VHH binders against RCC1 domain-containing protein 1 (RCCD1). Designs and how they scored, part 4

Target 1, 376 residues: RCC1 domain-containing protein 1 (RCCD1), of Homo sapiens (Human) (a6ned2)
Amino acid sequence: MAEERPGAWFGFGFCGFGQELGSGRGRQVHSPSPLRAGVDICRVSASWSYTAFVTRGGRLELSGSASGAAGRCKDAWASEGLLAVLRAGPGPEALLQVWAAESALRGEPLWAQNVVPEAEGEDDPAGEAQAGRLPLLPCARAYVSPRAPFYRPLAPELRARQLELGAEHALLLDAAGQVFSWGGGRHGQLGHGTLEAELEPRLLEALQGLVMAEVAAGGWHSVCVSETGDIYIWGWNESGQLALPTRNLAEDGETVAREATELNEDGSQVKRTGGAEDGAPAPFIAVQPFPALLDLPMGSDAVKASCGSRHTAVVTRTGELYTWGWGKYGQLGHEDTTSLDRPRRVEYFVDKQLQVKAVTCGPWNTYVYAVEKGKS

## First folded at step 1 (VHH)

Design q10 (framework vhh_8emy_2)
Fold by ESMFold2-Fast, scan of step 1:
Structure q10 (fold): chain B 376 residues (1-376), chain A 121 residues (1-121)
Amino acid sequence: as target 1 above (376 residues)
Amino acid sequence: QVQLQESGGGLVQPGSSLRLSCAASGFTFSDYAMHWVRQAPGKGPEWVSSISSSGSTINYATSVKGRFSISRDNPSKTLYLQMNSLRPEDSAVYYCAKTLSWYPRGSYDYRGQGTQVTVSS
């Protein structure tokens, strides 16, 4: 039935609550490390203190501040306050269970609901049904929220294909490749050119006419990847997570020059170090309230993106992984703890002759699926 | 004493391509975000595209996205705009602009003299 994948999962970054990132002695892993051998992992969802792993065999395993295991699991989504689990029911039904993270898989769930899978379910071209992933529910008509009410219906007009949640905002990719955003906007994360919140999904006009293939939501920033491999990124940039100029974090506590924030009419915020116009240091961007086109080194096409709270990871069509943003816990995978305001390729996978196929960021760590070159 | 000199405009047929250049002097080009702004007859200025000081971030107006490409060469202090699949509504005077702001909405430190682009059959 299920074919054994020729690849392996790797982890790096923060593991101070005992999250599985590979074997290590500290609370941080700075280089990609293989996860447990023999685990057939098909879904990784990471919170700041625990990680949920789902296998193709339907086993759910929790690692970190939450622990435990459950069977008949189709999907799981980990958040700071709660764990959403989609369990296989008898026949085509599924059971959605929402657990408080602290008591996950123990006692009674906070809430449960039977979910009817897609009408006239079909096997995908790969020979396996690829159901949508949490927090988007099967049949794509509702999603799971970390705040009550936990079940949130989508307007009938929205034909959702993907939904991702940040700390305060949501991104939705529809069947036509259009992107919608809503929620908190104070950090520019909605992409509409203002810092105003939106209560309902709003179409990103700046991306209209382009077909997006993927969206990713970070704590307070947003990314999407087009079907042609272009990257669009917006939101908060205090840690360099947008790959836009930010303050030099290696200033060694030195206050070199006075910093000032300049606000454009569109809500864009540029911070400058003091000095005359002629000799002023380079400007720094704190907030980007509309999508910005990002080029990767060497002009590589992007196919996958994932965001942590303050870092960004992108997989290229050729199987390279680029990471940037806040690196204090080693979550960028560059064998150090240096933060970056520009994309850098993770050389570990190149050195080991591995092709990266998937990436999933937790708030402060990164999980990567890679296969040996020539087997993809 | 910022100086911006645009060139490359002209009269072209619909569907044609055209490349604009802007030569900068009088300031440290690599320290400033650069922008292309156009003004059609009888209309106010319309922002077209922006590029960050390093060139790593680029933005486009929805009306030109997918057809126009902005780029810069910091060593030569030159800004470019490659315009493809030109339409009659792209007819305007194109200006190169400098600012410390990322996405300008009419907040420019300076605009050059402009280069005329006319798309007509």
Scores: ipSAE 0.000, ipTM 0.170, lowest interface PAE 16.6, mean pLDDT 79

Design q11 (framework vhh_7sr4_2)
Fold by ESMFold2-Fast, scan of step 1:
Structure q11 (fold): chain B 376 residues (1-376), chain A 120 residues (1-120)
Amino acid sequence: as target 1 above (376 residues)
Amino acid sequence: EVKLVESGGGLVQPGGSLRLSCAASGFTFSSYAMGWYRQTPGKQRDLVADIYSGGSTKYGDSVKGRFTISRDNTKNTVYLQMNSLKPEDTAVYYCATRPLYSTWHQYDYWGQGTQVTVSS
């Protein structure tokens, strides 16, 4: 662990607003490329048009449609219209600042608030205090919303450990490993079996009895990873981001032809795609309103997940990266622009003898932290 | 068409062992994940064990360390070795197959099930 080889951040996918995704030219990067700026990055938060990088030394740097740098930063969260930054104050309090993205880190923030431990907040976890990452605030009593009101308190009984926001929904993981969801539900992204919105956090009863270790929210889909390494996924599947058959993939003649003629990892056999013998169209899932168990190839255990607007990325315990979903900007990292409705391992990291440790998706791009594998 | 035929179920005393077999036909066995699931009357089917095309395995928490899933691609057969059986393991055990990358349960193919009863 402490003797691991040095690592590097890699980027791929859409960079049409000048976001740094590596050494590639143009508006898309199709293969994982080392980041020039990635010397000591501990947090990457990506919006569709800009990316925020936070270093362990407390420097924040913006790349893309927003640019600039700031010091004394503990955390940052990039959304389409707003940048939230958590800064170290002169005292024990931290300062939460929210900027309009177009004027980020320049002039006065759109809104600012001191974040101070309140009654019961002094009951910190034993040992090192776990700082929640934005949009969850430190002390886990509130979160930042991209829509006014920007500061949103959580019910005192919720012991939040992680909170992730999609385009219209929220996922919360509590200290006991239970998952809550709320917000817009029209794409099944809340996982309660209906398409109805929830105004307040609602426990996902379908996941009770299981202990979740991680949650990830995409634009309109949701992912959980259990402590045992199982993946649960639900929500919108128009681009195959749930690893369920999609209509858009089937309607792409070239993509369907490639799938039909591609040799599986199981040997020389060609996978069959298409409908039943009666000539019925291949069925598709547009919306999955309950958590579905997702099997990775070779039965690999998952440890990390991250979601873009229309794609999904998962890191395995052994350090492999799997991606699937909408791929037309190269955000799946397979050296092409093909969309996939099945998990596929990103061979770049295997070929380069790199072990993947972290993944963070923006809406249309992917950032990966990887370290060199040991010699023996 | 896809066909799965289970065998090996029966009555056994607590602490005993059973080996279940599932003979598969109608598809390219070596390319598909195979699994064992169990169901008690009035409850949903629960995952016991999965084995993927490459031989990797996953187990339900309640059976981990006691049950072992294996496959023989030359015989198109998947096995479940059940050791240290408990009364709580009493259920109908189903063999199932699904495409390697599919989470779409409606495309899962199931056998007819084999009863396992653990009782004194």
Scores: ipSAE 0.000, ipTM 0.133, lowest interface PAE 20.2, mean pLDDT 79

Design q12 (framework vhh_7b18_3)
Fold by ESMFold2-Fast, scan of step 1:
Structure q12 (fold): chain B 376 residues (1-376), chain A 122 residues (1-122)
Amino acid sequence: as target 1 above (376 residues)
Amino acid sequence: QVQLVETGGGLVQPGGSLRLSCAASGFTFSSYAMGWARQVPGKGLEWVSYISSGGSTEYQDSVKGRFTISRDNAKSTVYLQMNSLKPEDTAVYYCAKVRGYSYGPLSHFDYWGQGTQVTVSS
């Protein structure tokens, strides 16, 4: 990144489709491995089977089940069905292109639209500069969706700063640090205390009076980080991705045989399989429908978060990386495939004297940007 | 813990046959659709075939009439019988679980096996 100290990207987790995760030639990488894609990467967006890398120079490169490259790219957002690309134009307009993932960057896109930045950021250009990463459009008045309609307007009253999408839900952070959620709620991922879906953005009342700095959406769970470094987390926990106790981990930290959610015919209730006796030996949480405050080991302050389908990664103010949740493909980076229902520091970066600056999770893998310690 | 383990890949001459097997564990196998996808060297991922929980099947056009997907719920196993193999069928083949009762392109898979190499060469 241009504003950051020189560093390198690392990858770990599932790479069975040839996704660039470093030196691993197998289907999975269990410890952080340096990426070959170069140190000039300023955006990583990962889907199930492919990853999109955007360089500081405006080059987009796809790795995995989708391949190819494109120039004049300002941003890219990878989903399992669609790739959204924001191209720089010669004028003030940017061109949004949406591609089917199977034919990404080949022929004509499924949909394209000129997008124009709005003048709303003129009263806070520093705050405006931090907003507008895909899927949120630069105008902050619309976002790109992986399902038609691809262009989705936001109410003018929502002064959006960040927007993140899960498998079925959306999280929005506004200019005042308030969090809104909408979409599917069957796994508690909306945080409103019910399992009901919301068709429109709804303010998370449980977070009122707190100023959030970042949001992250996983497949079926949600995270936000406050300006003061506190973590709030909610949603589905059957893999331990909320760092709340789960019954589906074996006694020595191995995963148990069944880890599936069961829904009623109408989808009104979520039930899990596995576990011998409910409530013994300790209370276990399958779904957390309200934001829960999570303390990191050593009282560390959080500054960044990212979520996969079933795992969570958090960067601390001092540059440590903590991961937890489903570890089956090595996506937690602890040199094993053990799932965790509590945060664990990724020792690789500590051992190598690296300070972590960014983390981006794909559904089953993790990408990390780190710089050498001692650079002032 | 969901696991999918593929076997049966190997080297075969053009026009030959192979049968891939995928042993599934960690979920109620009979309740979910299953599929096969392949990663061709130098190309993207391609969906190959689906089989529903009820046994209905679908195939990619390039493999119709040559490949047959089937399942054995008692053994929690899905199979891909590949006949009249072509050099273009050379790929790593992946067994995959569909997220529920429906199936579609690659976006509907939630768990993948390790893959098995199929090489069609003279």
Scores: ipSAE 0.000, ipTM 0.130, lowest interface PAE 21.8, mean pLDDT 79

Design t01 (framework vhh_7sr4_2)
Fold by ESMFold2-Fast, scan of step 1:
Structure t01 (fold): chain B 376 residues (1-376), chain A 122 residues (1-122)
Amino acid sequence: as target 1 above (376 residues)
Amino acid sequence: EVKLVESGGGLVQPGGSLRLSCAASGFTFSSYAMGWYRQTPGKQRDLVADISSGGSTKYGDSVKGRFTISRDNTKNTVYLQMNSLKPEDTAVYYCAADYGDSWYEPSEYDYWGQGTQVTVSS
């Protein structure tokens, strides 16, 4: 396990079910707000209506539409329909328990199974390589799906290190840093250059020769971060979640129009005077079916990524947080509800002299772990 | 062009039944959550029922046990079966589509129909 610095968790975005510990009763949190004091949280998994928090001491606490607590927990994965929990056994074995979310931690789980560890053959047991162990099972031979069948075996040839699920697709990172995708492809989220579904894990050949360190799946978009800090992003972009131009910013058009008044008021009407019959509205990208290289402002290197249903969050090597995409509930953390089709740094952490170390998105909210700068 | 076209509304006596239909076009229907909302004059829209792309359903507290939502992805249509109708069910019923899980607030749905009037009287 990697040595963790002392710090605090923050939450923002949608909290209409009270799913953010210590947040107010208002349904939206627009600026990063500290979670309840005295909780040593080491894992966060967020569903639309509830959040599962695991502490360093092995306590699981649910907040939101599902509530309750359990001990001896190593990991938890929250989805709308299911809660999966990995419990410590009295021996080297672990117990996997899966509950229906509406009756989570009450009565009997829908399914429970002892999970034995795989024989050691791993070269790099790095703590950061295990960003969200569930829904991938500890044996790396199967994963938990929120859709029947709930237990899904992986081909023996796949040496999975990380697995992330979107609404209709899956991303798998293997031990060699290769990325595989499968599931629904209607929004380009598989990254193979088509909109076709894939029934089995398919290697993303566009990323071959590059070593990926992390994958993140949103509702209908995909992100991976290379070991050298490059971001690749693809899939659905109607909310700007790929940091590509989109029409969904029309809701925030007044803000864009006011800023444009200071620079160039209305270029579309002026361009018609230029002679060519090309004064049509600017082109927008709704779907990106191949991985696209994304540059952050200031050329910062990425180390962590997480995706909500329609937003994206990235942590840089220097400890800054960038967010973009759908912002209607304040999930981007910019003290407003404006959606963005370009990365913007969350100034709250800069202003508070905090270094961001982890980010976990729920569908409509964002959780961040940050430490004081220069603390060692 | 995205279209949601509601049908099946009308006048019915208390205790009666109606079946609403919403025909969708211009988007990938099977990837969208579909919902029914209702609005009484001077009030905001309230959730009646919704159904996810995977078929999971949710109902407003006032209609549980009386109304049933269903979908037919082959016909790009969502239905609302309304039984044991009460005068307080009188409202304009709107079909809505959302790409994802935005079931909390009516204003969060991506597409809306024009509405169909349901009147429960006498």
Scores: ipSAE 0.000, ipTM 0.256, lowest interface PAE 15.1, mean pLDDT 80

Design t02 (framework vhh_7sr4_2)
Fold by ESMFold2-Fast, scan of step 1:
Structure t02 (fold): chain B 376 residues (1-376), chain A 123 residues (1-123)
Amino acid sequence: as target 1 above (376 residues)
Amino acid sequence: EVKLVESGGGLVQPGGSLRLSCAASGRTFSDYAMGWYRQTPGKQRDLVADITSGGSTKYGDSVKGRFTISRDNTKNTVYLQMNSLKPEDTAVYYCAAGEYSWDLRSEYEYDYWGQGTQVTVSS
């Protein structure tokens, strides 16, 4: 665990506001492209129009519709309206600062608060530092929200380990591996079997008895990965982001043909295109309101997941990256703009003999950390 | 790139109906997700309805069954048909467009906003 392999970040997908996604220019990058050589990026957070990069040296740099740089930064979380930054303080405390994105890192923040990081793990008083990543605060007792109030406390009974925000919902993973969800539920993204909103964290009882290791929130879909490498996925599927069948619909301006909606026995919503002239109705699943087990090709175990607004990315135990969902801007990394309703391995990393270690999706782009396989 | 112009607001009695229109100019309208939001003075903006470029719709709980969102790509216009209006529907109604996604959007993801049109429901 003392050995580190050389690694680099790669980016692909939408960059129409000047977001850094490697060497490409224009609005989109279709294949993984290396990010800045010689810069040790340890955190990436992406909104629609800008991306925040944090280096291990503590420098924050913004790229895209927001610009600027700051020092002594430990973490950053980018949303379209707000940028939250965690700065190192003179002692064990950290300073959380929240800016309007358009004026990020300039003048006074909209709001600032000193936060005390958790000094020691509850079960490991020495040797392990527990720190939440934004939007979960390092104290693990509150999170930052893009909507006022910006500081949101969590019930003391919730021992949060990870918290992820979608467009309208939140997912929380606790220290015991239990998953909670709350917020908007109209697209089934809460996983409770209904389309109703929840005002407070509610336990995903469908996942009880399983120990989750990671959660990921997309725009209107949700993913979790178990300690045993199983993937559970639920929510909105109109772009195939759940790896369930989608409609054959052009996303470049065509209006949806007449649809009929059916509810399957597993609670998923199936929409069918009417019209006998083209043969049998083409069924597709629009909403999956309960966690569904998803198998990757070749039975690969998952270890990491991240979601964009309409796409999903998963890293396997052996270091392969699989992506699926909306692909219009190249965010799936398959060297094309085709959307997929099934997981496909990103061959770039295999061809370059790279082992993928991390993935972070923005709404319309994807950032990947990979290390060299073999001798160097 | 896109400019949104709202119309159709006004004063109406409880139980009445209004149809709001939002005319879009600029690039290809049919590529945009369109939404209607409303705001009462001193309160946060709330989703009324939205419609994707593909025609999928979402409604706020308080208006579902009473309001209908639709779009006419030939006229570059999105509509909000408001039926069975109540005093609590009184607000400024805003049209919004999302240029770079086919998605249903949260408030923070819309790229363009109209000037707003006042709807007042009062006897």
Scores: ipSAE 0.000, ipTM 0.182, lowest interface PAE 15.7, mean pLDDT 80

Design t03 (framework vhh_7sr4_2)
Fold by ESMFold2-Fast, scan of step 1:
Order: structure tokens, then C-alpha cells, then sequence
Structure t03 (fold): chain B 376 residues (1-376), chain A 123 residues (1-123)
């Protein structure tokens, strides 16, 4: 029915394996293009060579280097080597299944585990709290890992609401809006001010006193969005994915001063200005080891974020999409392959009078759900 | 800087097997894509096999089913198991890597290359 799902999913970026659920696409899709009609997609999880699509009716469909379909699916998480699927059980239990990607949905999974969903509404009497999504299990007591053991318990003290995995790191958002990070830190992606790895979830003290609503993990960078619509971003910036000055883009001949606000360990803010106002080369930021406050053009408030390996996408409260970072395969959606070290609005959705409601990045591509303006 | 050192090349008869190794040192990360390329005199380098951080692989059409690429991130080493070797597999084999996520790139986009190891398949 139109009143329930009046919108459409779009894909752009790298499609060299046919992973964007459409036929006749080339290796690169430079502007938003509708995905296959007739599929009521409610979840998208993308690896570099294949994508997992979950429909509202509980069908899982794989497109790309992995192919196949399955029923009774509540959620799926795609990685290069593994596919994790959460299936509906006969009772309150759900079944987590993990396959090798090359044999996904064929024969027996590599591993399977029954999980019990967390009871929603204990801390929210209205029952408006969002259910956890893979890789966080519905029980909010464990997450799925791309490496054995695939079931990873969380400390009982952690009241997890969201968990996102990058290539080597993890971000966790708790019920109080606090952010934790752990894993590999060599690109500054943990946000603790060092490049050291953390074996256990560590509280991001620089964000204390702020209430976060969402986290997103890229390959080697991290993003969170506050309840008030502020963006905090940190980690690797060689492709401009933090919207901080990068060496690669200084070669286009424009000398532009840029201002960024960086958080200190105590949560205090420090402004950085990059640029060549005196004709000297701009100071380039390869790694940002603490969360930096990022302003969108026109003072727009952010509500959702998603990260690819080297790019970032943010949805505003008014339904606009901004993208930046590595653009080589068209994943920024600006009808070109130009990389950007500053947020730029994707004009396709504005021109078509569409409100963006969701964004999910794969490593080198971007998936967007949008609805016509005025159709709620 | 990153340094790649290949080993395991040599002379083998048609139908034989060889295992190549590439040890990486320097500022290499487990997220680096690692690959094997080969070059015959007067020709450009061709893809043999790529392997990515999650274990996904890609092979050149001429070697599918005969060659297997694998990696050991603990040792920063990538391997190429070569079976059912043919005279047309004779080439210098190069190990290559790039910084981060460079899936589907051609050789001129790789940041680092090894010195090469000669493989000769002859009676």
C-alpha cells in the first residue's frame, strides 16, 4: 500500500558486481538511480561486492558477487567475508545465522545461535525506543562479529541501543546517549586522542555532557549525531571524508580557508582554520584523533548519518542529503567522480522534490530511501 | 613506507605447482588490499589475484580454478598457490598493495609494489 511505503530506494556509486539490485547499470552510477521496482525494502546492508536487502515482508535478497534469497528474515548485516542474518523464531527467540559470503544462504551456516530480544519500554514508558539492528542483537546484550567467535557478549553495565562496525573498530551508543569505541585505532577512528587500540568498549569522554542520537562507523572514520542535530566526526581523512582539508584536493588550485571545531578531552571546543590566506599551502589533516564538530551548509540540523570506507552521508531534519569524501566511483551522487573535502547537497533529490528519510552507505556506494514531499 | 618482498618463484614443468609468498613491512594495515600481478616482456601487468581484508577474492580469468590466493594478517603475508601450471603462466610475478579500500583498481592506482619473482614453466 502507498500510504505505508510511498517512497523508493535509490542507489549510486560502485556497481561493478551488479550489487545495486538493478539491471543494465554500468560499473559506476554517478547520480541517484531507482532500485528494482516491486521490492519493499526496509533494510540495506552493503559490502564492497554484494548487498543484502531485507523487505518488510521478511524476504532477504542478495545482489552482486553473492546471490540468493531467504524468508523469515528480520535483519541482515553484510561484510566482505561473512553474512549475518537474523531470522524470526516460533516464539520470542530469534535465530542468528552466519554464512561465509561466497556460500551465503546455501546449505548450513558456519554458525548459528538462538537469541532472545530485549524487552522495549522498561526505560521508555511510551515504547518509542528503537529495536537494535545488526550487528547489535535484539537482546542488546551481545553483537555479531565478522571473526569467530561470532557471538560477542557486552558487559552487563552497558545499556546498548545501537552498535556499528567499521573495518577494524566498533562504536556503541547507550540508552543515555553516551558513545563508546573500541578496536583498531591506528587511523584515529576511536576518538580517544591516541592511535592505540582498545580491546574493550571505552567511553568517549570528549562527548560527555552531550546526548547522542546516532552513531555511524566508516572503514576508518567515525560519526555521531546529537539529539540537537550536531555532527561530530573523527578518524582518517586522506579522502576528505571528515570534511577537513586534505592534500588531494589542494591541487585543484583553489585556496580556501576552512574552519572546524575540535573537542578536547574535557569536552571543550577548539576551532581550527585550514587554508592558504597568505599564499602558503593549507594545513592538511590526515588523521583527526578527537571528535570534531562539523557544521553543514546553511546551518542544517542532521538526523541520520552513514559512512562508507572513504565517504560520509548525512540526512537533515528537512530531508536533504549531504555527501562528501572519496567520489571516484560516483558514490557522492553529484553526477561526477570528484572527491570532496566539504559537505555538498545531493541536488537530485531536491530537483525531484523528494524528502530523504534514510541513507545506508556501502564501502564504495550509497543507498537512499526517499518519499515525495507532502506525502508524510 | 611499505616494503613488499616476494619469494617462492622458480622453474617448474608443465602441470607442476609453486607457492609464492609476499611479506609486507612498514606502515601496512590489515585493511590493505593485497594482490598478485604478472608481467611478460613487452606487455602490461595483468591481474592474477586480489584478496581483501575480509577474505574476499578476485581472480584473473586465465587462472580461475588453478590458483588460490590467501593471507595471514598476523604475519602481514599474502600467498599464491599455483596448481596445474602452463607454459603461458611464465612471467615475473609482483606483489602489490594499496592504502585502505582500493577494490577494482588497476595497477597504476596501487601505492606499493614488490621487486618481482620469476616463474618459468618449461619442459
Amino acid sequence: as target 1 above (376 residues)
Amino acid sequence: EVKLVESGGGLVQPGGSLRLSCAASGSIFSDYAMGWYRQTPGKQRDLVADIYSGGSTKYGDSVKGRFTISRDNTKNTVYLQMNSLKPEDTAVYYCATDEGYSYGRLEDYFDYWGQGTQVTVSS
Scores: ipSAE 0.000, ipTM 0.206, lowest interface PAE 16.3, mean pLDDT 79

Design t04 (framework vhh_7sr4_2)
Fold by ESMFold2-Fast, scan of step 1:
Structure t04 (fold): chain B 376 residues (1-376), chain A 122 residues (1-122)
Amino acid sequence: as target 1 above (376 residues)
Amino acid sequence: EVKLVESGGGLVQPGGSLRLSCAASGFTFSDYAMGWYRQTPGKQRDLVADITSGGDTKYGDSVKGRFTISRDNTKNTVYLQMNSLKPEDTAVYYCAKDYEGTLYSDFRYDYWGQGTQVTVSS
């Protein structure tokens, strides 16, 4: 029923291995640049040195430090050491293949697992109506892990809708809009208020009563977007990726202790420097161990989020893109290499009268799908 | 071409001190986080310390209070000052450049030095 609008994919940020398909002017791309024309890309999954592109026609193409192509591809997930590929079988079955990234699509995969149609569930046995994306398998009963064992079952009572993996943690969104996290927690990325690791999915109680629509995992930070368009963000902030004040981006005025003048009981005046309450600079936040509510400029509603290792990207309901965090390779798309500890709109898409529909971050780059405003 | 050259390792008695240096070349040193890792025979490589481009530091639990990481951006060098050395600190110490923020991961590091042996024994 829904007609596809004509659109294009854009890439920016680190491109030192040629991992941005048909774009890149050397090591860094500082403003959104069109990817190679004539490729109908429906999925992008990016590692630091290569990117996997899946087309609507079922072609997988690798660009960067890994190269090659394969057919009958339904989905792909790129990680630092592994490429997971979901291949269509001749019937309703699918085949999950896990490749070593450096030898991806060459020779034998490291591991393969048939996805049995009966395991795909009664409501969506073919994965057609609500096809999840890797690393969550279409059956929503298991996910692919970058470490052996590669096939990891989820508890039957856990009705997964989305699963995202960071460098050391996992986020899961269930059918009811609840968020679970597990894995490494030393950077606060699990959101449970401690820095302790969790071996099994644990419900984020701080978000209970709210209905989440999307989760995104960065290297060591986490984001979710509610059904009402609110953003919750937590974890590591050393590069400003949480849009909270960071030492690495401090200006002279933000770190200067303000002098306070007060009257003594006898009416004498005293000056204090580095005051404990009034006049002190805003504290720097290196780690945020609980979900924090983040407001976008002008109160814009969020609908999509994606995270790199040290940056964050959010798409608004009106089709604007906001980015922030570590920007040294141009991955924020602001035509410079400046890092930001606050959201900034990517003006390129506004200037070109493009409406952003999707964003996918690699560790140090950003991929965006945008359509022309007013075009069908 | 990125090159990391470690120095300063050697044999020291328990309670002694060593200072490791890592001279970096082939990249804009001030833009990258740097780290020190160590590996004992038959064990996984563990984080010792890291330092961001802005100078913020983190340490492995076993070395907190004894080791200090620092950097000199004018010399393109990262240092590890090791005090109150223990026999269990015996390892090969590796300098690492954080290309993708992978210093905290078991997965992949972009660039490593060749390592320098530290032996703590009588």
Scores: ipSAE 0.000, ipTM 0.176, lowest interface PAE 15.0, mean pLDDT 79

